# Ledger of designs, part 12: miniprotein binders against 8-oxo-dGDP phosphatase NUDT18 (nudt18)

Target 1, 325 residues: 8-oxo-dGDP phosphatase NUDT18 (nudt18), of Danio rerio (Zebrafish) (Brachydanio rerio) (q568q0)
Amino acid sequence: MDSQSSILEENLEKILRGEGLEFDSVAEQVDPVTLRKNVCYIVGAVIFNSKEEVLMVQEAKRECYGRWYLPAGRMEECESILEALQREVREEAGIDCQPITLLLVQEQGPRWVRFIFLAEETGGSLKTTAEADDESLQAHWWDRKSPLPLRAHDILSLIDAGLKYRRNPWFPVTQPVDFPCHVVCQRLFLTFISSRADADDRLWLLMSNNNTSHHPRLPIVVSFRTYISKAVSKLIEDCMPSSYISVHIRGILGVQHNGRIPGKTDGICFNTLVLLENTEEGAEIGSPPSLETDCYRWQEVTNQGLKAKIIERIKDGSVLPFQSL
Key: E = the ipSAE of ESMFold2; O = the ipSAE of OpenDDE; V2 = 0.75 times the mean of E and O plus 0.25 times the DockQ between their complexes.

## First folded at step 7 (miniprotein)

Design fd15 (from fd7 with I36V F38I; at its last look DockQ between E and O 0.61; V2 from the best seeds 0.59)
Fold by ESMFold2-Fast, scan of step 7:
Structure fd15 (fold): chain B 325 residues (1-325), chain A 81 residues (1-81)
Amino acid sequence: as target 1 above (325 residues)
Amino acid sequence: SEKVRITITVEGSPEEIREFLKRVEEIAKRLGLWVVVIREGNRVEIEIRGDPEEVKKLAEEILRIARELGLKVEVEIEEGS
């Protein structure tokens, strides 16, 4: 198993660094998701200048005409998530930007996902009222203190998150990576930690047992975009259908998307960190719950450096935040 | 055999969620039903599956605890499987 353990460790390191892994799932026939038909992806930008003023755009839409909001909009066919972000900021605010990191992924059924970025200005010039069009009326740097009629107050927490990250990052830079996917799915780091007071923590990962070839795999679950919890609960039911199970979704380690082939690659794969909670009272060395299926197995992480990195990410919450709306 | 699934979603402060989860664990383990608890920040989703009478009894107890703690609650019921 040493060669397979080495490959697994390399793949885990890649995901922890925010890199992607190729999908090799060809077993199930599922209809591809398609932008503007059955999935909707929104991008939004939190951009500060050197004075910590935040970039705002004035809405041109009748429903919120004249009100201010973050640069945001719907992703279009044939663009990456980052290209959508740069396009929306350019169209609405007149500036060029580069994303620094994802700040938050939000989801709300049916099939709705919003990606909020912290980004920086790299060029262009603020859109003026003379340049007003259907995208926006103008853009301004808001001091966050002066009265400003907002389209909605939901962005205040987003701005605060961006400011917090800018001052003291609590998770590594996390950017979408270009990997094609035709469905919305979760690649799950389902982890179990056991401890004894006088020993180091032990760590297990749930692994797919469907491919025992040269490339060991984390579970991938296809689910609707109502809640990430639905993918996790399906996996738990498949593996442990007869017991009390408590899990904590820590956040997202990575986002994989490549929308270059419309109708065929409009999907997204989230690399999601999940902790199966050890409900035992007191510190003791235990084992993960027994599985009621041969489709999955527990794999202990014995590499000390890798184990420490994963446990730290879990305990510190050092992961891209996720929110269900 | 007939089974029912109930999903209870609650939202609250970290301290409210901590107390809620402690009480849910105690009652779920006492009743020995299949329960999956999924925490995501300040949001908790509880899925219960099993015999209709037992599932409804557990669900009502969980809802009672949530109301006592002032949590926001959403319920989804699936019957027939």
Scores: ipSAE 0.702, ipTM 0.884, lowest interface PAE 0.7, mean pLDDT 84
Fold by OpenDDE base, look of step 9:
Structure fd15 (fold): chain B 325 residues (1-325), chain A 81 residues (1-81)
Amino acid sequence: as target 1 above (325 residues)
Amino acid sequence: SEKVRITITVEGSPEEIREFLKRVEEIAKRLGLWVVVIREGNRVEIEIRGDPEEVKKLAEEILRIARELGLKVEVEIEEGS
């Protein structure tokens, strides 16, 4: 095997395991993000006890005073996503927790990202009204049946996702990994699959032809002011022919974040699984779309084990859900 | 020629979205316009670019399909230089 192909396969396997890769330079001079200045990250926890009761906190904020929500808050400077989660759950609920997995990532462009975790209680004691502060009044284990005045009904779907995952994990455990990034971006695991009636499926990955690296790299796209989908659209506009292109963002394979240096490492890199479908009339049935630029190329995945693993993840949807709000 | 970009965002159930996308594909192929469809969960963004008359026609047909299926729809129009 060419040394380059072996390195690529190893890197793809790392990404598929939810591991990180070193952040490659983005082609565009994008200013670093700074937490609480131009980006906001929120963490939230779905925590169940042994009775399948969910940990709820009562809001102290004037706008929603006395309503109940999941333990959730904004990340602070110099903390990891996991540290933020554990801090917020302790501050709002009095509970010590351990994260099991990310359940959902939600975004409103690069300026607002929310990380929802499934977590478990490891200790502590429920916050009481005697311990009420400006963050929360008290915490309660909710049976999900009794009437509770909710702050918002969106938590019901999050609780349901947590229950579903506990019963049948439909994607691998996904935790944020410690890799520095200065921007909010996506490393695109952009795939094309050719299904042939009488032959094995063929799989291609879109690769960046970056002159600075001797090794093939996955494309990195940066969202400036728009939803993450718009960054993918821009890449397609820049490299794909003027035809009908269908892009399915399947979800996230991994989340890279350091958070240790304010204004330098406050960024996030999402390793995002994308399926591209081309239905161009007159294209060779089963070939990836022709590229109009040398900045990218299609790389066929010939390793049968790796190919099968990627195709399985795509077909099963066994990836961390991602949602634009 | 001034090119126009229209972005149509729809939200719905997986079944409604599947039917919507099937019909959009059939129309888009017939018109030969640049169309990018981005699907994310229960949200679909359709970007159309080209000549103003053709883009508007396709957008109107897509909006009609979305209404027939009872989808929530948002439309953004960008006049490209």
Scores: ipSAE 0.519, ipTM 0.835, lowest interface PAE 0.7, mean pLDDT 89
Fold by ESMFold2, look of step 9:
Structure fd15 (fold): chain B 325 residues (1-325), chain A 81 residues (1-81)
Amino acid sequence: as target 1 above (325 residues)
Amino acid sequence: SEKVRITITVEGSPEEIREFLKRVEEIAKRLGLWVVVIREGNRVEIEIRGDPEEVKKLAEEILRIARELGLKVEVEIEEGS
């Protein structure tokens, strides 16, 4: 019991710090995902030089031949997300890079996810036309003002976001963590805070009851045939059937992927902080909503240090963009 | 199944969103439907599930309120999950 509670607290600290967590089994019967068979992952990079010019590559692919875009491409077997990023930038632009932060995660069903990074140049040299191949024709630094025939204009907002982030970050550095996962899912750090005039705030977390592991776990919602962004509403539907529930996304704490074993570790887990909001402003709420199912329970956080850290993270409220296309 | 699902996405200023949600909450409580509101910044996603006629009624009211307040609105209608 004491070792189980200590493990839980350690795991919550890791997730809160963005370090990720070893992935355990899930309750739903879902086959593991397999890269390039039933999921497709894309990486892309926004990289600036000292003049704030952005790295662009000239496309060699038939559909967009000669048009310019960010360095981007499909992840391959046995790669981490970061390895794929570095490989694609090197192959298409000749540049070595180091990630700074995720700028955007995009999804569309079935099973398509794109990771856009802000990154920095660490070496290499721009690919020239003499080095043209089927990956790209060449690479240039673009001043963002001169005419350049673009493959698509979707990248313009990403470039602007990257520049603004460099100058004044509006969410914490968020990078993928090298941890295996066999499904595409969200691990939900779903919180409720009660406030009373005569006492300190109390904090509850929603925890799974029926796990096959030897310790309590945060809920995991698998995205089998639905958008990843629907995870929160699915969890609410499963355990809090009421006429009106309001939640606030407070941040993506981490993104987990490993990719080392095809068909076993090709999944992605998003660790997401969520706050159940008080429906009645100014009212004192002593307990979280009742649960219809015994699959979950509310667990009060009694460790004062951990409680304070979670509440502080909730108040920070910075959000890495996550878009469903 | 006989259930339907509608997702309504609304964008606006903080003040507009606050007034919008106040009105939506009143209607949702009156109708007794399952409603989940997911907030992120100035964007709100409202998911409604239930009997088709009741869901349609609530969705129509939500859309009317959004338009009265000048909010940007997108709607997605689907069955099942």
Scores: ipSAE 0.656, ipTM 0.861, lowest interface PAE 0.8, mean pLDDT 84
ESMFold2, look of step 8: ipSAE 0.640; ipTM 0.857
ESMFold2 (binder alone), look of step 8: mean pLDDT 80; pTM 0.755
OpenDDE base, look of step 8: ipSAE 0.507; ipTM 0.831
ESMFold2 (binder alone), look of step 9: mean pLDDT 79; pTM 0.753

Design fd16 (from fd7 with W34F I36L F38Y; at its last look DockQ between E and O 0.70; V2 from the best seeds 0.00; counts 0 for: pae O 4.6 > 1.5, pTM E .775 < .8)
Fold by ESMFold2-Fast, scan of step 7:
Structure fd16 (fold): chain B 325 residues (1-325), chain A 81 residues (1-81)
Amino acid sequence: as target 1 above (325 residues)
Amino acid sequence: SEKVRITITVEGSPEEIREFLKRVEEIAKRLGLFVLVYREGNRVEIEIRGDPEEVKKLAEEILRIARELGLKVEVEIEEGS
């Protein structure tokens, strides 16, 4: 093992812990995203009290007036994702909160992303009808059983996910980390696993062959005018344009954003775990598919501890869910 | 010549999807066309890209298999890529 392998292993460990990495390469030339012009970020909160009642707010908006929903709203300029969450909960429900973890990220291309958090109450007072304003009419704790006219039923699965995580977490605490970005992009852990009877699993990662006085890095793909998940399609087509490839986007290992920094910093980088599924032929050869490009290479992970951690995250689905709408 | 992309989305039981994908893989490998499959629970998205005539033939065969298996299907065609 050399110093190059050591640095790569340190970087992989950081990403697995939900920490960020600075951009290692110049992103594809794409116009920067700007909040309120060409990108919209929504934050939403699932908050339970000691009785496992969930915090709900009554909508003041004409389109859904009087209906109930989770505290949620749009991120504003010069905010971190966590600051937006705390502001929205305070404005709509009167409650101070602290995030426990991200529960789900949903997307509709690079122009719309929703971050759903599990959070806990830390103070404040429930908003009453006497305090009704344009943000909400009131807030209360819902027992999840009593009849309540909901704005939409999409939140029921979010509440269930929050309860499940609260009782028995299935992925590590995952929080946004402060790294500025001017585009919406993915740093891809594109993985291939070879399993054989009576032998240890082998693991490969797709690495960029960037040779600019830096160690080889994970591929970064910028989303442009399409679903963020389609960035994987572009990478795979560039590498394996004549192949049948099956992938499973396992989820997000980390979210990098820092909108508090002045300038064009309204972008987001998702650290995304992707499994390239082993076909029957791939299982026989025990190696990842051949690449039709010199821009990338397969790197075997030979550190046994690191290999085990990555394979476990893949097999157990122990990763923050990422959903295209 | 311009390539075309066809995306076929199917939804069904895990057993139906496994049988569907087995047949799709056999056909795709025989033809040597680019096929990318996204798996998410009981939903599968298949992207096919290449020469318009060959892509449409493969897509029609995939749709026939999906219909035979009673899968819910959605199709999107993007031309000029």
Scores: ipSAE 0.667, ipTM 0.891, lowest interface PAE 0.6, mean pLDDT 84
Fold by ESMFold2, look of step 8:
Structure fd16 (fold): chain B 325 residues (1-325), chain A 81 residues (1-81)
Amino acid sequence: as target 1 above (325 residues)
Amino acid sequence: SEKVRITITVEGSPEEIREFLKRVEEIAKRLGLFVLVYREGNRVEIEIRGDPEEVKKLAEEILRIARELGLKVEVEIEEGS
């Protein structure tokens, strides 16, 4: 095996495991994002006690005063995502926690991203009304049945996802990894499956051809004037304009962020799993779409073990969900 | 001439969505226009980009199909750049 093929396979395995890769330069020059100036990250926690009651905080904010929500808040400068989660839970609920896994990443444009975690209590004491402050009025364990005036009902599906994951995890433990990134972007694990009735499926990955690296790398798409989830649409228009394409964003394989240098490392790289397919049911599909540019190429995954892992993730949907609001 | 982007978002059952996408593919091939289908579960976005009159004609055909299949439909129009 040549060294370039082995390096690619190692990197793909790292991405599949959620380990990430050092962030490479993007194809174009873009200004770094800056936390709280032009991007806002929110962390939120789903935490259960032994009775499967969920940790809730009573809001102190004027607009939702006295209503209840999950512990959640804005990430601050110089914090990792995990540090922000632990700080917010402590400030709002009085509870120390350890993250178990991301449950969901949500976005509303490139300016607002929310990270929802399943986490476990490791210490502290529930905040009481005697400790009320601007962060929260108090915290309680909620049985999920008793009447409780909620700030918003969006958290009900998040709580359900947490219960489901505890009982029967459907994707590998996924936590943000400590790699600096200066932009909000996707590293695309962009796949095409070639299917024929009388043969094994073949798997193709879209790879970048760029003159700044000797070895193949996954494409990186920067969020500009569109939502993070739509950045892949721009890539497809650029390189596959003559093809009818069904795009299925399966979810996130990993999240990379560092946050240590304000204005320089405030970005996030999402390693995302995407399936392209032609919707002709029952027809044999022999080749990936033609590429109009030489900036990219299709690479067949010939390693049978790696191919099987990737196809399994695609077919089972065993990935961290990503949701555009 | 200016280009426009139109986004047609439909929602329906899995079976309705499959039939919708099959028909959209047939129309896109017949008209020779670029379309991109973005799919998220039972929600589908169709992005069409091109000359305003051609895009409008294709969009009207897609909307007719969505109506025939009883899909929930939303439309958004952006001037191209």
Scores: ipSAE 0.235, ipTM 0.622, lowest interface PAE 4.0, mean pLDDT 82
Fold by OpenDDE base, look of step 8:
Structure fd16 (fold): chain B 325 residues (1-325), chain A 81 residues (1-81)
Amino acid sequence: as target 1 above (325 residues)
Amino acid sequence: SEKVRITITVEGSPEEIREFLKRVEEIAKRLGLFVLVYREGNRVEIEIRGDPEEVKKLAEEILRIARELGLKVEVEIEEGS
């Protein structure tokens, strides 16, 4: 096996496991993002007790005063996503927690990214009205049945997702991994599958042909003002001449974030699984879309074990959900 | 020439979405326009780029199809220089 192919396969396996890869400098001099200036990250927790009651906090903010929500807040400087989660749950609810997994990533571009966790209680005590502050009035274990004035009903789907995951995890445990990134970007695990009736599925990955590294790399797309989910559009438009391309964002394989250096490592790299479908009637159903640029190439995944793993993840949807709001 | 981007978001059943996308493809091919389709569950986002007149025409036809299929539709128009 060519040494390059082996390295690529190893890197692909790391990504599939939710591990990180070092973020190589995007060829374009993109200015670093800065937390609370041009990016905002929110963390939220779905925490169940032994009775399957969900941890709720009562809002102290004037706009939603006395309404209930999940423990959730904005990340601060010099903290990881996990540290932020634990801090917010402690501050708002008085509860110490540990994350089990990311449940959902929601976004409105880099200016608003929300990380929802399934977490478990490890200690603490419920915040009481005597401990009320400007963030929260109190915390409560909600049975999900009794009337509770909710701030928003979107939490119901999050709670349901948490319950569903606890009962039957449908994707691998996904936790943010400590890798520095200076921008909000996606490393695209962009796949094309050719299914033939009488043959094994063929799998291609879109690779970047950056001349600076002898090693094949996955494309990285940076998001600035647009939805993170739409960042793939420009890449596809620039490289594929097809009049019709279906882009299926399956979800996130991993989240890379460091957060240690304000204005330098406040970025996030999402390792995103994408399925590209070409529905052109009469195109050889067997080949990936033609590329109009030398900046990218299709690489077939010939390793049967790796191919099977990738195809399984695509088919099962066994990836962290990603939602553009 | 001013390029226009129109984004059409639709929501519907898997069957309705399938039929919708099929018809969108046929129209896009007929007009020679590039269409990006983003699918997330029961939500489909279609991005159309090109000359304003052509893009508008395609968007109108896509919207017609969506209405005929009873899909929920949202439209966003971005005019770029």
Scores: ipSAE 0.023, ipTM 0.369, lowest interface PAE 4.6, mean pLDDT 87
ESMFold2 (binder alone), look of step 8: mean pLDDT 81; pTM 0.776

Design fd8 (from fd7 with W34Y F38W)
Fold by ESMFold2-Fast, scan of step 7:
Structure fd8 (fold): chain B 325 residues (1-325), chain A 81 residues (1-81)
Amino acid sequence: as target 1 above (325 residues)
Amino acid sequence: SEKVRITITVEGSPEEIREFLKRVEEIAKRLGLYVIVWREGNRVEIEIRGDPEEVKKLAEEILRIARELGLKVEVEIEEGS
């Protein structure tokens, strides 16, 4: 029991640092995701120069010819997310870059995910019209004020997020880590906080009761048809059939992927921080929602340092944003 | 065929959303329906699941509250079995 508690605490610390954990097989019989067939990952870069001008590329594609956008493109087989980012920026803008951090992850259903990075220029030369090709016509440093015909205005919020992070980071540097996964899923820090003026905050985590496991496990939910963020609703429905439950997806603690492993490993595991508010009438104040299953249990976090770290991340929103489009 | 899912999305100020959610919670608990509330800044999604007539009743009450508070509203209905 004590050894399992120590292993849980170390695993929680690893996830809070943005490190990965080995992915267990899921109980459901699920077909692996495969790039170009049933899943699409987009990478995009927000890169500023010393004058806070943002790197833009002019589209060569027929549908948006001549319009401007951030360097962005589809991830290919056998590359990491970071390799895809560096390749797209080089192909479209002519420059070499290094990612600083993920700025946000966006989703549109379970099979379209976009990773937006804040990155910095490390070399190369800005692509000119003389170098125009199928990837882009040219690249330009945009002052964000002069008129520029954009392919779409969705990037304006992305640029703003990059500026805000550069000036005042509100979450730790978060980079994808290389761990293979065959599905699109979330490993959940599904939390409940008890707060009262007369006592210190108490923290609870939902844990899996896997009888074959020698170590405590966080729940994993797989996305099939709905938005990735909403996959947690099935878990809640299965174990907490309360009539009113408030769910707040705080954000992402880490991203696990390894596209370099031969075979069907194009999946992604998001380590996701979720706050669950229980408004059950007549329930004891400070207790998490009652569970209607033997598959899960509430585990109180009694390690003071670890508890404080998790509560702080929740209250401050100090996590990578996760947005549904 | 005996179950439907209705998602009601509202946007408003923090004060408006707080009052809205208080009223929705009171009605949902009175009707005993399964409700999940999703929050993302000033945007709230209320997902209701259950028997068609009960779900419709709650949805109508929620829409009435949203109108009284001047909230922007979107509704999505998914038929299920």
Scores: ipSAE 0.445, ipTM 0.792, lowest interface PAE 1.8, mean pLDDT 83

Design fd9 (from fd7 with E40T E45Y)
Fold by ESMFold2-Fast, scan of step 7:
Structure fd9 (fold): chain B 325 residues (1-325), chain A 81 residues (1-81)
Amino acid sequence: as target 1 above (325 residues)
Amino acid sequence: SEKVRITITVEGSPEEIREFLKRVEEIAKRLGLWVIVFRTGNRVYIEIRGDPEEVKKLAEEILRIARELGLKVEVEIEEGS
């Protein structure tokens, strides 16, 4: 076994388990993102009790006063995503909670990201109207059937996703991990699959050839002024000559964030599973598209167990959903 | 010459999106334009870049297909890109 191949395989398995890898410097330097200046992160919680009633919070803000919503709010300086979730739920609903998993990540450009969690109650007491403050007026367990004036109806699909997951999980538990990052970026599992009638599927990953690294690395794409999803298209434009390119962002394998030092660790790294679709109709294709750059190369995944795990996640969509708004 | 970039956003069921993308691929390949298709869940972004007249023709065909399949569509034009 080549030592570089061994390190790569170990790193791929860590990412598939939702673990993080240290964020390395890229050739191009960008200014660090900073909460409250050029980036906004929102956390929200879907929490059910034993009756499958969902935790709701009555808004205290003037613009939506008296309307109900999931516990949710903006991340603050010096906290992790998980700490922000627990703080928001405690402040708005009076409940202590533990996250079960991320359910969904949503984006609106690189400046707005929302993390929705499925979480469980671990303690505390439901906030009453006597405890009303600027954070919320009260909390309530909603049966999801009785009329309730909602701040917005976007949460209905989030509640349904949480209920579906708790009944039958369709992707592995995915939690943010504490790894410092100074920009909003994606580490790409950019995959290509070739299928033949008489042979097992073959799998390739796009790898970085950057001479600053000691071992093979997955590509990192940084979002500065565009959607996170659009940052992937720039990499594809830069390295692939095809006149028609089809890319499926399957979802997120992991989320890395620290947040402990504002202006230095307010970034996020998404480990993103991406399929470069085989668009050749009826042809038996044995290899991925040729690249027009020396910055990247295709590397075949020949470890049978690792290959099977990656292909299964792609085909089944067993990945944390990612949605661009 | 001046180039334009058009982004077409489409939403629908997984089955509708599959049929839509099959038809878009056939037309894009026939016209030989630079097209990048991004799919995220039930939403698709199609980025077309090239000469204004050719890009407009492809965009109109894509919009026609989307309407025939009952898909939700949004269009964004960035001129001079």
Scores: ipSAE 0.549, ipTM 0.828, lowest interface PAE 1.1, mean pLDDT 83

Design j10 (from i3 with K4V A55I L56K)
Fold by ESMFold2-Fast, scan of step 7:
Order: sequence, then structure tokens, then C-alpha cells
Structure j10 (fold): chain B 325 residues (1-325), chain A 81 residues (1-81)
Amino acid sequence: as target 1 above (325 residues)
Amino acid sequence: GSDVVIIIVWIRSPEEARKILEEAIKIAREHGADEVYILIRVDDPELAKELAEEIKRLLKEAGVEAEVRVEGNRVRIEAEV
């Protein structure tokens, strides 16, 4: 076993355990994003009580005044994603909370990202009309059946996802980790699985050839204007320009953010799990697609335990969902 | 989930466009994909423009909802299937 393969395996295991990695971008020519100027991050909370009633807040904002919604709001300068979540729930609902897990990440390109959490009540007092302010008018526990004038119906699927996870989790607890990043980007786990009826599955990862001797590097793709999910297509155009392939974004393995320095660290790094399938050869699929560049290489994962863990995440869809809107 | 079939090809003439589009849509449907993303590369920007117009015509004729964009010597197609 060579030292670079050992380092890669350790780094993959760290991410699978919910730990982060230093941002190792070669995209230093890209200008940093700035929160509330050219990127907007939203946090929202799905919180249930013991009766499976969901926490709702009554909107104070003019455009949706009096309508009900999940506790949600924009992230502010110098706060972590979790700090933003706890602040929004406290300001809008009067409740102290702790996140159980990220439930869903939604995007409309790098300029708009929404983090939805499943969280639990840990204290505080439900906000009453006597405490009404610019953040909200009041908070209530909704039985999910009684008529309630909603600001928008998009939250119904979020509430359902929260109930599903609460009753039977299908992916591991996934929390944001504290690592600085200056752009909105993805560290891509581009995987190819070679499956044959008479042999064990083999697993391949796409690696950058611009790595230093200190550590091997997974591809980093930066998103500017288009959907974050479409950045995968750009990488594929660069390395597999003659390939017929199917691309499946399985989900997010981790979210890295440290917004402590406004205008310098307002970025986000998603550790994104992607499955590539060769559509050209059906039953003869045995090797990953040919690369037409020296910038990347396919590297087989030969550690049997690590390989099994990654393949399981892919086949079971045991990853944080990622949705383009 | 964002299930997309991505097809990247180099062609020499607009006459090859119909076959590529038909095969791309067929592959996407067989694999249950929601979208087909096709990138076609050609020798020059004028050929790319001609190809884009031909592709728009073929997709309209087939009743396929799609966006077709030209970038230099490249034609990008995003089609819903």
C-alpha cells in the first residue's frame, strides 16, 4: 500500500464519519462570495413535539403577513449554519433547539441555498402574541390536519420528510462542520461501480492529477450562476467529452462552512456523492469511462471495508438528499 | 434526485444530428432519466450555429421540450424526456 492511497482512504473514512477536510481548491483565481451580497443562505427547522405536531410561526413580514410557515430565515454574517438555525428558531418561535440532522439541501444555483434541519426542542417558551415583533407574530404547534393559512405549500414535503426520518432514518446523522471556504463548491465523489454476477463489485473514484505529494485530491467544482448540480456536467465535459454516460447525484456526504470572516469565508463546500453509469455497453460494463485529459485519473478503491461502505451508501441512497428547484 | 443522461460527441456535419438526438432520447428513456444533456462539438462556430437551428427544428418536430445554446464551436442541448 502506498502512502497516497492510505491518505485518501483515511480522508474518505473521515467524511463518511461526518468529519470535514481542509478546502484544497486550485480555484484561487475565483473571487470570494459575500453573504447577503451575491449569495443567500436560508435555514429552516422541522421540529415535532411528543404528539408529532410541528412547530409553526405566524409571519410578521408585509408580503406574507398573518400566514404560517416553518421557522426559517436568512443566515447573517459571522454565524455558523447551526448558530443561524438556533437564532431563527429562538427569534421566531421563542424555543431553544438542537439539530438532530440536516434533512435536505435545496438550491437554485449558488446564489440561493436552503438548509432544512430536523431539530428538537430543548427549552424556551412558545412565542405568544404579547411578544409579537418584526420576526414573527406568534408560534403554535400544528396538528398538520386542521385548516391553517400557509405562506406557501412547499413546506408540506419538508414536514413529511421530517416525519419519515424521525420514524425511520434512512441516512446517517449529517451536520455542518466548521471549515472555511471562500466559494460555493462541491468536492466530488465521482464513483463508478463495476458489477458482474460472478465477482465482487469494484469501485472507482475520479481523482485530480494536480495533487501534491502530501495528499491525493478529489475534484473540486465551483458554481457561479447555474444550478450547483450542473457543475458536475461541466467536469464531465472536461474529462469525458466522448462518453455516453448516466449521472446520478446520490446526495451530500457532508457540508463544510465557516463564515467567520465576512467577504472571505462566506462560501460552502459540499461533499457530493455521484454515481456514473456507462450507457454505451449495457451488460459489458466492466471499466470506468475513458478519460480524454491528463487532469484526472480513475483510482480503484481496494480497501474492502471502505469499498463496501461507499457502495452501500450509493445503492441504498443512504445520503443527505440534495434537490435543485 | 437529478438523474441525467449526459452525451458528449464530436460530429462533422449537421446530417449526423438526427441520429445522435434519437439515440440520446432512447438511452435516456431506457434508463428512466428525467433529462438528457447533450454537448456536440464541431470544427467551427458557423457549423455550430447551423447545427443548433437544425436541432431546434428536429426537437420541435419530435415534440420534445428543450433548450439549445451555442457557445463558439459547441452546441448544448438540455431536453426533458
Scores: ipSAE 0.206, ipTM 0.634, lowest interface PAE 4.5, mean pLDDT 83

